VH-VL binders against Large ribosomal subunit protein bL20c (rpl20). Designs and how they scored, part 43

Target 1, 123 residues: Large ribosomal subunit protein bL20c (rpl20), of Euglena gracilis (p07133)
Amino acid sequence: TRIKNNGISKKKRKRKISKMKGWVGGHSKLFRTGNQQLMKARHYAFYDRKKKKNLNKTLWITRINGGLKYYLTINEKYNIFVSFLRKTKTYVNKKLLSEINVRDSKSFSHLSKPIMKSTGINL
Key: E = the ipSAE of ESMFold2; O = the ipSAE of OpenDDE; V2 = 0.75 times the mean of E and O plus 0.25 times the DockQ between their complexes.

## First folded at step 24 (VH-VL; framework fv_temelimab)

Design y8 (from w1 with heavy chain S101D, light chain D49E; at its last look DockQ between E and O 0.59; V2 from the best seeds 0.00; counts 0 for: pae E 5.9 > 2)
Fold by OpenDDE, look of step 24:
Structure y8 (fold): chain C 123 residues (1-123), chain A 120 residues (1-120), chain B 106 residues (1-106)
Amino acid sequence: as target 1 above (123 residues)
Amino acid sequence: QVQLVQSGAEVKKPGSSVKVSCKASGYTFTSYEMEWVRQAPGQGLEWIGAIDPKTGDTAYNQKFEGRATITADKSTSTAYMELSSLRSEDTAVYYCAREGDYWDYWFDPWGQGTLVTVSS
Amino acid sequence: QIQLTQSPSSLSASVGDRVTITCSASSSISYMYWYQQKPGKAPKAWIYEASSLESGVPSRFSGSGSGTDYTLTISSLQPEDFATYYCQQYDNWPYTFGGGTKVEIK
């Protein structure tokens, strides 16, 4: 049995038009013009999210290193820490680690001590 | 287990189009962007583009802008990469890869790859 | 776009050898990623953020570097290490890979 896709197409068009609301002039009223702008907007939005992720990553790593400086005197503190966590299959994301350090430095220290022992570095 | 399964090998003529699929399983499909990378025979890796399945937002390598179209179907947890106006230089293994977040690697895991051969 | 240049493009080594692969970026980047790829297989994430090893990666592997220069080192090459290694940068659009370094058996 053949099924017409007119309804699906119309729904897709409607969804796109709804995203064009608030745009100036023909960009909000004309599908073709608006769709071109929508495509560009989606591209830039995607790119901006990537930038934001990198910024957040940098921030989290900085915070983690800030916590580790009290226990590790070497330069590659974060790398050693992360490698240790992966080795022990302790999967805690960078965001959470950074938050632990900021909110509860004592708890963070408990996470760091085993790393010191594993690396042979004295506390 | 997180897994990406791609469609089978394709043989296409110059000027035609190819659409490769990538079915995701073992994780929330909409929580991770899907990347597409290709590798010509004996050559290195080249990034094509990506999609956020949640929003439908896409990004492309300028080299493929206008020729590559990446889409995602949430209902089937499947990402698609369509490449039009195929050339012999487009002969390559095409990979999908999940973009990691917070903890995971940037691209992990990868699909098994799809060989696309463009020949007259 | 940022260009990544790997050196060497290929090398021959014996089991037990120390192997060093370099990746140079045309501009400063914050973090480098490394992948291992064997023939007929997809790349595998190998080194995360320049020097962090993924679970399951042998300790004989190490990564280092900052700015524009990064290195992957294998302290003692093992039979399973013969593969092609790629560096990747995420810092700047578009994402780019190095040309790869094929580690072959001598």
Scores: ipSAE 0.480, ipTM 0.830, lowest interface PAE 1.2, mean pLDDT 89
Fold by ESMFold2, look of step 24:
Structure y8 (fold): chain C 123 residues (1-123), chain A 120 residues (1-120), chain B 106 residues (1-106)
Amino acid sequence: as target 1 above (123 residues)
Amino acid sequence: QVQLVQSGAEVKKPGSSVKVSCKASGYTFTSYEMEWVRQAPGQGLEWIGAIDPKTGDTAYNQKFEGRATITADKSTSTAYMELSSLRSEDTAVYYCAREGDYWDYWFDPWGQGTLVTVSS
Amino acid sequence: QIQLTQSPSSLSASVGDRVTITCSASSSISYMYWYQQKPGKAPKAWIYEASSLESGVPSRFSGSGSGTDYTLTISSLQPEDFATYYCQQYDNWPYTFGGGTKVEIK
């Protein structure tokens, strides 16, 4: 049971080290250094994705409130609207609603009014 | 139904390690991030770190960097948190929690918790 | 990192009392989140995005605030409301929680 995947493992390490440029043979020190730098870069990419997600959430909420105020003549705040969406079990998300409102505000109004009526809100 | 079911309580000696599992069901495991939080007896909540199960990318609270290892197994829809070099102050209930869906950007649901006791 | 200072750390109140819990952030955050925790149980989602009640949360609960200062209010305390309440920020890593407010029966 001395079957070793050294050939595959060596090629995998070589390809990973090549991503860092300045390829060097499969010595453990150089492989480890290149792998550590790649993992650090992936960690910061993950962190940046989470920050973008949180920033976009705030932007989407602002856009939805703008649509509610302007096109629906509703003085209700965003959180009241979202709670009614959950009561109707509507699966339209914050991003979609905000994009529709920015690009086609009349369609935002038409999409939103039936949702609010189905929860008993008088429009 | 969305559920997070954690492994059972553990008693460990100082200097050892513990690995807590969190089995997810009722949703697409790779579409949501998983968070780990602990609570020492009679104390508040402390965030340990997170994993993106799709990519395997992790992030840690600096307090636990070097001691905590968070992993995920896509084939079993299970996340793991391993804490090494245990000491008595690591005695706590350890929770997994899913980052919420689009309408609930926060920790929901939580697992039932896993008590880890570190004693000599 | 963003520190959350929750006050009071504990309080003793009677059924029917109005209870107010505060949470102050060391820097401005987008929205505050609140959890209820009963002994031996995991925290439960309670109030999200500062003022929105989670499904099944009684209407006697309310949340308010913006920037750095947030409150959770129970207008008329009921026996089932005796628990520990935690605030949380979700803006930046590390995610942080307030120290908790234990609400006890007098």
Scores: ipSAE 0.048, ipTM 0.613, lowest interface PAE 5.9, mean pLDDT 76
ESMFold2 (binder alone), look of step 24: mean pLDDT 90; pTM 0.910

